# Designs tried in a protein design chat: VH-VL binders against q96il0. Part 127

Target 1, 167 residues: q96il0
Amino acid sequence: APERGAERRDTAPSGVSRFCPPRKSCHDWIGPPDKYSNLRPVHFYIPENESPLEQKLRKLRQETQEWNQQFWANQNLTFSKEKEEFIHSRLKTKGLGLRTESGQKATLNAEEMADFYKEFLSKNFQKHMYYNRDWYKRNFAITFFMGKVALERIWNKLKQKQKKRSN
Key: E = the ipSAE of ESMFold2; O = the ipSAE of OpenDDE; V2 = 0.75 times the mean of E and O plus 0.25 times the DockQ between their complexes.

## First folded at step 5 (VH-VL)

Design mf1 (framework fv_ebrasodebart)
Fold by ESMFold2-Fast, scan of step 5:
Structure mf1 (fold): chain C 167 residues (1-167), chain A 120 residues (1-120), chain B 108 residues (1-108)
Amino acid sequence: as target 1 above (167 residues)
Amino acid sequence: QIQLVQSGAEVKKPGASVKVSCKASGYTFTRYGISWVRQAPGQGLEWMGWISPYSGNTNYAQKLQGRVTMTTDTSTSTAYMELRSLRSDDTAVYYCARDTQYFPSGMDVWGQGTLVTVSS
Amino acid sequence: QAVLTQPPSVSVSPGQTASITCSGDKLGNKYAYWYQQKPGQSPVLVMYQDTRRPSGIPERFSASNSGNTATLTISGTQAMDEADYYCQAWDTSTGHYVFGGGTKLTVL
């Protein structure tokens, strides 16, 4: 029984992990977007007969996901805080309150916000360049290992086909 | 400073329930999961289960299934572990520990522990 | 992972290399973690994801995980390393953790 006010239940009452896909799937699953990064997490399926090469690929993909999630969560937090500070600063400069007559948060128009977006992007240019380089590097490594795994699987099928001439 | 602070020691009779709290500070509570681990006197570590403060999803150790409930209150950055139908062999130090949401990085931050004694 | 087996105790002299093993069926196919626990204290994560060292843990700590055995290696062992060491495995398919029985490291 759940605690008072706790509406959430176990992901898998059958004893299957919080990270397991729904019952009908034996493949990778994709979750809802993370609140902070706004990226969907992926849980990778592990075959019973995972080869060392397949394990290396899976671990690389999992590490890349964690790195990517952390980067965007931090970036989004920085963006939100600086955006709020910019809006407050501009409203204060204009002698305006932080709330409208209807009690809603006061905002700047699109033209004023365009300056913030340009400044933020320019200020973070180097950070984004390093992100893109790491992203490319990681995706190259993943693609390389995906190719090796594909070749391994093709070779294993060819070997099995030659042994089993029962088709 | 990242830390987890647990509630104080408890003494319970067999058949009662206990609820241990774990208050997190110094990080974004909903970014990480919370695992619960116990240690009976003179014994090793035993994993009890895990909860996601973000999704509310839980995963409990098989031998505790049906007796344990884990919850979180994101407004206070607090995790809770309730163990019901207490037995004398539930006497242990109970720990909460920070874990990841997606890809396990191990339990990198631990609470100080809560001693729960079950005796008649 | 059903069971992880560790030796109950290991003794080394200061400056020697300590090796603590953890064995389990197909353990090399799972992630392995190591925790250090001193008397009256909470456990401290010393190694995660088979071979990775958390920030703040000395470089003399290293680990491996292959086949059925994970190993924690402490080079140049110091008196301050005297503690109980627990291995832990994570089963990706279930999301369940299992701990080894623990190894008491004595530095004499």
Scores: ipSAE 0.006, ipTM 0.511, lowest interface PAE 10.2, mean pLDDT 80

Design mf10 (framework fv_ebrasodebart; at its last look DockQ between E and O 0.01; V2 from the best seeds 0.00; counts 0 for: pae O 7.7 > 2, placed apart)
Fold by ESMFold2-Fast, scan of step 5:
Structure mf10 (fold): chain C 167 residues (1-167), chain A 120 residues (1-120), chain B 108 residues (1-108)
Amino acid sequence: as target 1 above (167 residues)
Amino acid sequence: QIQLVQSGAEVKKPGASVKVSCKASGYTFTRYGISWVRQAPGQGLEWMGWISPYSGNTNYAQKLQGRVTMTTDTSTSTAYMELRSLRSDDTAVYYCARDTQYLPSGMDVWGQGTLVTVSS
Amino acid sequence: QAVLTQPPSVSVSPGQTASITCSGDKLGSKYAYWYQQKPGQSPVLVMYQDTRRPSGIPERFSASNSGNTATLTISGTQAMDEADYYCQAWDHSTGHYVFGGGTKLTVL
């Protein structure tokens, strides 16, 4: 919405756990990036006559989204905390204050940060491998159920047209 | 580590207001919501509402609309629940609970409860 | 609105399986949660999002949610499991919660 931009109080990112979709939405709604995870949340539309298969797929997608949101929110918070600790430690070693004379946070250059990034990535390697494994498992399950739902919808459409079909 | 600590017991007269506090520690306060739940003596649990410390957005149980106000103070990581126009049937233990992530994972951390007694 | 119905009381012998039901219209299309409360204590989340167990809750706790009924199952029930159990549903469309009336589990 054009008016919702920088002139409104809601110019900040949406709240972390829950967002409000546009009214009268009959489709899935994609929100702004979550403050902590940096991922865009999806609010799922629930059809009036949701089948058991459609319900299972929707819940699987909601569950996967929550898992994904939690993983990245935790990872990003850990990264930010350890980055601040590293910067403070290095600045103290150099005899520098945590703030410049202008009141801005003092920072290190890219060369000085290289050690931090390398260590952070290395020690989180196993965690990211487990994340990728679970991500693939979840996507496989979602794709499988999407296929089942598609077949169910095709069958129901054929039944409505009073036509017989079998494979 | 992760803890919610509530204010002490209150005794109020009918028609008065009560404001219960809930101080959070051990986690990023603005990342989670806070739900309020009450329980009358010998009765079941009743959900009162939810607040986001990040946005200030609230969602109240329909039965309590107009009588309850939930607020937060992010500088002290404290949530507040004010209930107005107290009646004798508002006598209950009032709990705050951490309301979880994007898809609710349930109320995983609870305060110790605050007994509010409404009597003449 | 969704009204959740639980049996007021369930009794089992030690070592037996306890089943506590929670019924509500289209409950399976919502998410169900379970809380354990012992006298004088705050509730404890024992199951969330229909079937998931929080860290620290024993493996003997399990749950399901389908159609109009959610069920909490406690296998090998122990004396320490004696408590009030509350189901809770979350309505995605409103963001509102509703609790069941509670079930007193007695380990006789």
Scores: ipSAE 0.347, ipTM 0.738, lowest interface PAE 3.4, mean pLDDT 84
Fold by OpenDDE, look of step 6:
Structure mf10 (fold): chain C 167 residues (1-167), chain A 120 residues (1-120), chain B 108 residues (1-108)
Amino acid sequence: as target 1 above (167 residues)
Amino acid sequence: QIQLVQSGAEVKKPGASVKVSCKASGYTFTRYGISWVRQAPGQGLEWMGWISPYSGNTNYAQKLQGRVTMTTDTSTSTAYMELRSLRSDDTAVYYCARDTQYLPSGMDVWGQGTLVTVSS
Amino acid sequence: QAVLTQPPSVSVSPGQTASITCSGDKLGSKYAYWYQQKPGQSPVLVMYQDTRRPSGIPERFSASNSGNTATLTISGTQAMDEADYYCQAWDHSTGHYVFGGGTKLTVL
């Protein structure tokens, strides 16, 4: 029985850009664009005395970032694959090779590619609508927790000032 | 349901012109080309030309160049084929067909055909 | 202009396999399409892009493209399959569609 070679589903490697910020940094760092998602990853700073609210905010930001990275990595891969398949199929339909006589990659004209883009957008419309909805929901939650953290920091500063006045 | 409905049979004299209509329904008219194919009695299929309802671009068979004109009306989703200077050898059933611009491609939907008879 | 050549007729017994060939220059680099036409009816697409079958077409219909020859295969041929069959391709040099001469399939 010939071993059906497991088609390695090119799962978009969850290659979170291994951008490691300097260990002594007290700030968030922005890495280079990820090769799959084209999104710049943010490395979030972890304070030594991180409050539970600050931790929750950081985790929510990180989860949202990972969600975005995965979404766009997969979307870009799907787009690239479908685009290539479209071009190849269209060239074949026209009786054209994948390469020109000069050895260059054969391409379709802008009009033919416009058809591809329209079709691709139409097919993925619902997916993009869900993405936008979830993106808004996540960012709203992040903003809400940012506000809570800001209020907590203000309150803690006021308590410290009162304690210094009482001593 | 996707459908192409053609105009009725025509009888013409030599030298006259005929204009056949093809009304499309059940899909986005501008996304697909329309091809015209004719078939003389007892003969094979002969491609006449195609038109893009989106761009208005046309391509005609060399044999029919100068005698055929294809047009579309996007408001009514209707394609038209006009053949001028009719001859006896133009007697045929004329078909419109949807030519898919998006993959999968091909003539996937055909009209019912229009008989054009050219007789003296 | 590209020319597609088909046999003028093919005969097959019921339940047997029918094969209709379509030959043309560089046809192996092009997609072949196949149409069925019954007497007094419009052509119906039965195979597209060499090997793909439209919805509603029976599984007994298949097609292949090798070298300069496309082949339509009908397995377990039925009396209802008696029709004219046309192959079609795209001529990239002219931007024209080209049909084969057609093959009459007779089920004996």
Scores: ipSAE 0.017, ipTM 0.583, lowest interface PAE 7.7, mean pLDDT 86
Fold by ESMFold2, look of step 6:
Structure mf10 (fold): chain C 167 residues (1-167), chain A 120 residues (1-120), chain B 108 residues (1-108)
Amino acid sequence: as target 1 above (167 residues)
Amino acid sequence: QIQLVQSGAEVKKPGASVKVSCKASGYTFTRYGISWVRQAPGQGLEWMGWISPYSGNTNYAQKLQGRVTMTTDTSTSTAYMELRSLRSDDTAVYYCARDTQYLPSGMDVWGQGTLVTVSS
Amino acid sequence: QAVLTQPPSVSVSPGQTASITCSGDKLGSKYAYWYQQKPGQSPVLVMYQDTRRPSGIPERFSASNSGNTATLTISGTQAMDEADYYCQAWDHSTGHYVFGGGTKLTVL
């Protein structure tokens, strides 16, 4: 679950931005982070007729994605570092080297690794609590603005149909 | 301490090329992009392009397309900018600067600048 | 290519509020950034993503971006704020940055 938000981040190749359908249909808002890509994000197409409300929604989604990616990038680096230190320490206690006879990296079994996972989660509990709180706050705000945009679009359709009939 | 240190000043003749280096320290080099910005004497800032050290992807300013090449060497945490077919109006201070990976937070760390003078 | 227009100069008295504008087509749909450059120095980021202030930048710096205009505001202007100021836009659709022409702020 620690990397769940990072796996849902939007990812869009540069070619996709030129051939996408209308602005909302081009991007998966919940895309995972790609550790092999250090690309500047191309999340949302900016149409010529973006309303102020649509602009606020797009910027909120962009800012939330960056916040989420930064949190999990930092946590993933910390997790990887502490995991390797834990394995290294336990292998040394058992009198084993860092690599097997075949040269592949020595590991611990699932039962041995369970201690690491418990310690990591316990150590970072408050940080993840604040992350979850902020994640829900941001997603509530995004959902709220998505609703406002949907109502704005319905209102504009009704006004256009009403004007067409009167003319 | 996050730092970008650039190569020294250069004097070139018209038609030559110049390659400016930018060595990064104090952060994970592949986690951030590098932009290059130049400033002619008495003039404003001009963005030249950027490169991702992780993927090697580049995006060059339209004015410079075809004359500029940006590369990185992740083993030395160094970015390079090469400008070819130099003209006298390419005389400028050239800066490297880092930015965030996804939503740009702006160029928050700048190199000290490299003066490139193009004269006959 | 997008164009960002800034006034060439702005003068203020110490303690007064300076306002530096940056105009561009649909600039409010983009993210705006501001840089300060003192003589002989590299630029320094003073505002980013429209309204955000980096740590270490005094609270007297603020910014806005709406419609076709971004504005950098310095309240209680001090002599040390005398510098050139550049706006910059980032266009998500192209991935390009564009700088404005710069504004020289003079504190008399």
Scores: ipSAE 0.014, ipTM 0.605, lowest interface PAE 7.6, mean pLDDT 80
ESMFold2 (binder alone), look of step 6: mean pLDDT 91; pTM 0.929

Design mf11 (framework fv_ebrasodebart)
Fold by ESMFold2-Fast, scan of step 5:
Structure mf11 (fold): chain C 167 residues (1-167), chain A 120 residues (1-120), chain B 108 residues (1-108)
Amino acid sequence: as target 1 above (167 residues)
Amino acid sequence: QIQLVQSGAEVKKPGASVKVSCKASGYTFTRYYISWVRQAPGQGLEWMGWISPYSGNTNYAQKLQGRVTMTTDTSTSTAYMELRSLRSDDTAVYYCARDTQYLPSGMDVWGQGTLVTVSS
Amino acid sequence: QAVLTQPPSVSVSPGQTASITCSGDKLGNKYAYWYQQKPGQSPVLVMYQDTRRPSGIPERFSASNSGNTATLTISGTQAMDEADYYCQAWDTSTGHYVFGGGTKLTVL
């Protein structure tokens, strides 16, 4: 069961919305690992002179991060829930209680857990395949826009050099 | 204490646009997503999209892509939802609701709703 | 993509247990949420993340989510529980939220 005080105080599942990067920072910030996804979120720095193209790239990266965080948070919690249910079901079949004599959670040996892992991987195979497809699509899009931003910056640099030579 | 207050009812002609506001109070605006949900008369709930006041990121329902825009003004803790090219089947009560970031904890605080009527 | 199916209506006598189901392909692999809506009012979150109850929601509300079916259970149903109930899930393929069609609970 989660710690009662932590759950009462903050209902936000991610630390990113509560993570306050320094106001004077000129670079991206990495937050603590999200409780549910186990991924470290990134807070992207927004420059005052951000171009529309730079804004599109940043928003795409932020949106991809949020999508990725949501996927893994859901997957990890589903895994934990099904693992607990599997263990409880198998212990009930054996006529055993949910706790050991020492008060620790009763668990299954590695051979017994192999059945669960096999089943979980099998039924989630398609879900993970679609995740990988979408992950690659998103990263190709990000790479494309990164290239466009790089070209924009090169063009701006060339314009600046031309002005310097003219005057 | 924690509250979302929406703008008043609107009557629009087909083809017009409507922009509904949702003013948050009593919590840190940037800690929660704002989801938009609509409900046609006598029908069920339909999710339209969400926006993060922290990042400005949005995610829109496929059916509404190209017609909806969600924005926020963090200085006034207000979220906006603009729906363009209105059709008669856009007649609905439009709700804003807060939700947690990343892993949803559910929409625990809702606005009072804004009735948008699209008719000639 | 994901579609959530609820029965259009459920009737129960006062004091009895009401069960409202929500069915979707592999719904147990997603988090389910439940909302109560009374006529002319905004929805109220009554259950979140499958089994968790928000503060202020009576203990008689409980829920489960396994396989293809999520269930909202109201024990000792009262006249005040008469409302429309909507399930909601997180569609992992799109990152979108999806609502069920809603169930009208009648306490007769």
Scores: ipSAE 0.006, ipTM 0.507, lowest interface PAE 10.1, mean pLDDT 81

Design mf12 (framework fv_ebrasodebart)
Fold by ESMFold2-Fast, scan of step 5:
Structure mf12 (fold): chain C 167 residues (1-167), chain A 120 residues (1-120), chain B 108 residues (1-108)
Amino acid sequence: as target 1 above (167 residues)
Amino acid sequence: QIQLVQSGAEVKKPGASVKVSCKASGYTFTRYDISWVRQAPGQGLEWMGWISPYSGYTNYAQKLQGRVTMTTDTSTSTAYMELRSLRSDDTAVYYCARDTQYLPSGMDVWGQGTLVTVSS
Amino acid sequence: QAVLTQPPSVSVSPGQTASITCSGDKLGNKYAYWYQQKPGQSPVLVMYQDTRRPSGIPERFSASNSGNTATLTISGTQAMDEADYYCQAWDTSTGHYVFGGGTKLTVL
C-alpha cells in the first residue's frame, strides 16, 4: 500500500532505495503523490512465470509512467519559476519592493496575473498538444497489448479445461 | 549547465574512514537520486549504493553493508558517501552519478571522480 | 548474488558491426543499461531501459534485452567508438544495481 510505503520512507535511515513494494506482494501497489509531478507512482508486480508478452506490457506501462512523471515535474517547475520571475519583474516595473511594509511577500492582483497565465498557456500550447498526442499513442499501445495478454490468458485457460476434460 | 562536482583526492591509512562529497548544480537536486560507483585501478565499475534526496531512502550493495553511509544536504545540493574501516582493496576512483527516482533512466550525469588511495 | 557476464574483449574492423553481449539469469525481467568509458574519463550513458538511446548518441548504437541476454550493437563502427563498454542491470523489486565486468572494444 501507499501508506505503508510512506511510513517506511519516514522511518528508514538506510536499506531501501527508491519506491519499492513490500515483500511477498502479489499485486501492484501505489505510492504517495510525487512532490514535483503530483502524480502517484505505481510499482508493478512481476510474476515468476511472466510471459514475454506480459513483460512487454509491464515495461511499456513502466516507461509510460516515467515519461508522464518527467513531463509533469518539468511543467510544474517551469510554471513556478516563470510565475515568480513575472511577479518580480512587474513589482520592479511598478517601483515596489518584493516585501510589503509588514514583511509579507508582495503579490499582484488577479487582473495582472491573468496576463501571466495567458502568456504561459500560449507559450506552452504546442508542448501540451504534443503531450496529448503522445499520451493517446501510449494509451493505444497499452490497450492493444492488454488485449493480446487477455487473449493469451483465455487461450491458456481453454487449454487447461481441454486437458482436464480429456483426463 | 548540469554538473556534479566531487571533492579532491584522498590518501588514507588502513582502518581509517573517508567521506567524499558530490555537489550538484543546474537541476532540482531532490528530483533525482544519486548513485555511487567505484573503479579500482585497471578494474571494472562496481555499484556501491543509491540515495534518494527526496525520500531519504538508501540502498547499499551487499558487499559494503555496514561499512558505507550515504547522506545528502538539500540546502547545499550536496551528496556524501562515507566508507569506514578502509582496506588496501578500497583503493579506487569513486564516482557519484544522478539517476531518475522511480524507474531509472540511467546514470546520465557523472562527477569527475575522486581518487582514494589506501596505503600503509 | 546476480552476476552479469561480458566477453573481456571484442575486436572489429572500421565500418563493421560490433556486438557486445551481457548475460545474466532472467536479465530480460530487469532493465539493461550500457555505458562507454574512455581512458581517464567518466562513463557515458549510451543506452538505457533496454533499447532506448539518449539524445546525442549516434543512431548506429542499438540494443536489445531478452531472456538471459542483453546485446549492444554498434553498426558502422568508427575508431572513436574504441572504449570499454559496461552493461548494468536494475532489479525493480530490490532497487539493486549490478554491473557487468566490461568489454574492451578494439577497432582496427
Scores: ipSAE 0.014, ipTM 0.650, lowest interface PAE 7.3, mean pLDDT 83

Design mf13 (framework fv_ebrasodebart)
Fold by ESMFold2-Fast, scan of step 5:
Formats: structure tokens, C-alpha cells, sequence
Structure mf13 (fold): chain C 167 residues (1-167), chain A 120 residues (1-120), chain B 108 residues (1-108)
């Protein structure tokens, strides 16, 4: 339908986010990386004759994507915030302002930042452990349903061949 | 506290334009999209469109294409919806609502609504 | 004017189960959402992504979406559940939303 996105032919897809898919497509579309998660979102194609099993797989993939996007967006935001707070705290402890004499942002060297990275990793170890566990569980489920869908497609093709032969 | 606060009621003449504001607070404005929904007196909800504060990208309902413009000001965490060439049947309460940027989790936070009356 | 069709009204006695349907072509291929609206108030999201409840919504609210019909079910209906209920579908390929015409739930 025209409302699907009748963009001009021979142009690159717009660098738009979630609600502007490119010109009519029969495949999944991959968007630009999200500012916060740094992950590329996927806009899933819905076939007209999608089976219940195919729908379940697609919804599982969409849910997994949203979970993944939310996790990394939150993690990156937390990292950025805590990093800035750490830098400000250390500069205050040294009796330094947030700006140098030349008006530039005051920074810490790699040696000083090592303390922050160690603290951040230690503090978030359990969170990342649970993320990895859930990531593997989700990917196992997706792979399992992908196998079921593949099997369904094979059986449907075999059924069609048998019907054609009987006629 | 997460909330969306909209501008006050407006009365307009046919052919005029109206611009409704929606100020967000209590969350990271650029992490979520904003949907606009209207409701004529005694009628149902009608989706008007969506905007991403992150990308500036918009998606408008086909019926309103060409008459509506949605914008955001990230510095003030405010979304705007402008409707042009107003008609009497545009009389409605206009809502902004928070939506996701990716897989929709639904419009979970709503503004209080702005009554726009088009008289003649 | 909505493409999604809801019954205009549903009546139920307190403590009984209310069912509100939403019908549309291939609705099961899309995600369905449900909103509750009381007079003079903004809508409240009560169900999202076919079957999921937002935090703060009682477990007596449940929903399904299959084939051409999505259903909102309210078990042990209470007087406070009296409201207008709207279904909404999201088309993943276009990003467009469409609302149903709404159902007035009366608890009597």
C-alpha cells in the first residue's frame, strides 16, 4: 500500500528510526544504530500468510530485540553518568575546577580512570552475568523455533508436491 | 515522577492553525517517542502520528498528511503538534502520550489533554 | 470510523467476567493494546502486546489476540472498572496505529 513508504526510487533508505520503513519490501529492514544502545534495530516483515508458528517466532525475536535495546541503552547511560560523576569527584578532591585555565574540560589520565573501570565492572558483575544467561536462553529459544519453522516449511512443500502429483 | 504536561485550551476560527505543546519530565526525553491522539466530543480515540525526539523522524496518519507537523525541542524536553487549515470537525481534546522508539510497549504515560475548539 | 470493530456497550454484574472483543482483518498478525478511559480523564494503558499487563494493573485483567479477534477479559469485575475501553493495533510494517470505536462497560 502507498502508506507503507513510497520513497523515491534509486535513493538510499532514509536514515529514519522506527516508524519510517523503506519502499515496499518482502524482507526485514535494518535501521541505523540507536544513540543510546549502539545497536541496529530490525523492522520485521510480516508475510500475508504467516503461520501461527512463524508469528510466535517473529514476536519472540521482536521481544528479544526490545529487551536487548533497553538493557544496553540503560547500561551505556549509567556508565556515562557514573563516569562523569567520578571525574568531577576526583577533580574536586584534587582541588581542581571542572575547567582548565584555557577553558577546556578538565580530564583524568588513564591511570586515574582505571579505578573507575574496576569499580564499575565489579559493581555490575552480577547484572552482566544475568544478562549473558538470559541472552543465551533467548537465543536458544529463537534457534529452536527457527528450526520448527524450517521443518514446517519443508513439510508444507512436500504436501504441495504430493497434491500436485495426485492431480 | 514521570509526567507529560500540555498547554492550555484554545479557541480558533476555521482556516487557522493551532500548535499544542507537551512538556516531558521524569525520564530521558530522547529515549522514548511521542504519539499524538485526539478525541472529538463524545467520540472515540484517533491516532494522529508519532515523533522520535532522538532522530526527529515522524510518521503521520494518512488522513492528516499535509496538515500536521510534529516537532520536538530536546533542550526543553517539549514536543509540539501543529495542525493547519482547521475545520469544525477538528474540535477535539488533543493528547500527547509517551511511546517506545522500537517495539511498541503501548502509550503508557499520557498528558492531561488540550481542548481545541474550532468555531463558526 | 475505526477499521477495528468493538461492540458499543457491554453490561456485567459485579463479580462476573466481562469480555470485550475487537475485530479486524488479520488482527492476530499485529500487536493489540487496550486502554481504559473514565469520564474527564486521560486513557490508561491496561494491556500491551496482546497479553501483557503493565505494572499496577490488576491480574484480573487479561487479554488474547488470535486470527481476526482480540479479546480483553476482566475477571471478578468491580464497580471501579466501569469505563470506556479502546483496543488499538500497531502495524509493524508501516508503524501506523488504529483504534477501535470503543466499548462502554457498565457494571450493574
Amino acid sequence: as target 1 above (167 residues)
Amino acid sequence: QIQLVQSGAEVKKPGASVKVSCKASGYTFTRYGISWVRQAPGQGLEWMGWISPYSGNTNYAQKLQGRVTMTTDTSTSTAYMELRSLRSDDTAVYYCARDTQYLPKGMDVWGQGTLVTVSS
Amino acid sequence: QAVLTQPPSVSVSPGQTASITCSGDKLGNKYAYWYQQKPGQSPVLVMYQDTRRPSGIPERFSASNSGNTATLTISGTQAMDEADYYCQAWDTSTGHYVFGGGTKLTVL
Scores: ipSAE 0.000, ipTM 0.520, lowest interface PAE 11.9, mean pLDDT 80

Design mf14 (framework fv_ebrasodebart)
Fold by ESMFold2-Fast, scan of step 5:
Structure mf14 (fold): chain C 167 residues (1-167), chain A 120 residues (1-120), chain B 108 residues (1-108)
Amino acid sequence: as target 1 above (167 residues)
Amino acid sequence: QIQLVQSGAEVKKPGASVKVSCKASGYTFTRYGISWVRQAPGQGLEWMGWISPYSGDTNYAQKLQGRVTMTTDTSTSTAYMELRSLRSDDTAVYYCARDTQWLPSGMDVWGQGTLVTVSS
Amino acid sequence: QAVLTQPPSVSVSPGQTASITCSGDKLGNKYAYWYQQKPGQSPVLVMYQDTRRPSGIPERFSASNSGNTATLTISGTQAMDEADYYCQAWDTSTGHYVFGGGTKLTVL
């Protein structure tokens, strides 16, 4: 079990260093999981002769990544905060302190925690539904533009072959 | 129009602290990082650190000896840089500049600079 | 910590090609950036990620980065190009930016 909470790790409000690639790359670089979102950020490689269509695709992928990172960072922080508030409220209602006699963090039984999880999921159902909808829309758009870029590259290769054949 | 506008010049005594502000406009503040760079009179550029308005992540130059703190206020699209325990050799023009969110891609937009003079 | 070395000054006649070098250990394995600064003004990004030119920067500006040396090249140098030029790299070992000491370009 994590030191704080279940799967999520609470961190004091402090800065975290940005990730950096091992060397300059000719392909996309994937970083370590962000401490808030738990998602790995991607640095997109920019080709020397990037077309306007390729640029549009890259910007769409970058924007989708930022949107996804913000959603999960906010969701995870909200979950962690509300979980702690729920536990503190229930312990206070029972006349119990936040720590046991041994100094360990006081906790609730599995049934009480199940009530919290059910309430949290129910309360956030619409938010998660909108996230899934937007996530599918964004990935559909990315796939569509990836197809357009692929067709553009095929067409450019065909044009170059035509120039070779003319000689 | 993309702009970074900094607070005015300050004169401080050795041992004091200074906090410089940098107000961003014309772009989505949380999509870009902010780097801070200083320049002593007649000297070169020195990178001080970087902050993400999105996450609050910071990365500071080691030679600032834990004397620097960078923060942001997303509600006002403003970045701040506080330098503590000021020395005479901290006299410089301090710049904020727009950088990338995740990896450095170069500082494409710069504030006008803030002169901080440290003297008795 | 990486150190970037630039010549303190470079002089060129109008219309000639100016070359400003930036040297650092294995600099070619890092991305290099170039900034132009005129007296009393903020720096201006003139080249990024080794060879890329921002919109608004004249085509006579070009750059390379290989081995231990990055080079900013200004073709057909004009009086308006007279400025201090700084190279910058991303230092993978520290996760920090590093600036060169700067080069004063004089157009005689």
Scores: ipSAE 0.000, ipTM 0.504, lowest interface PAE 11.1, mean pLDDT 81

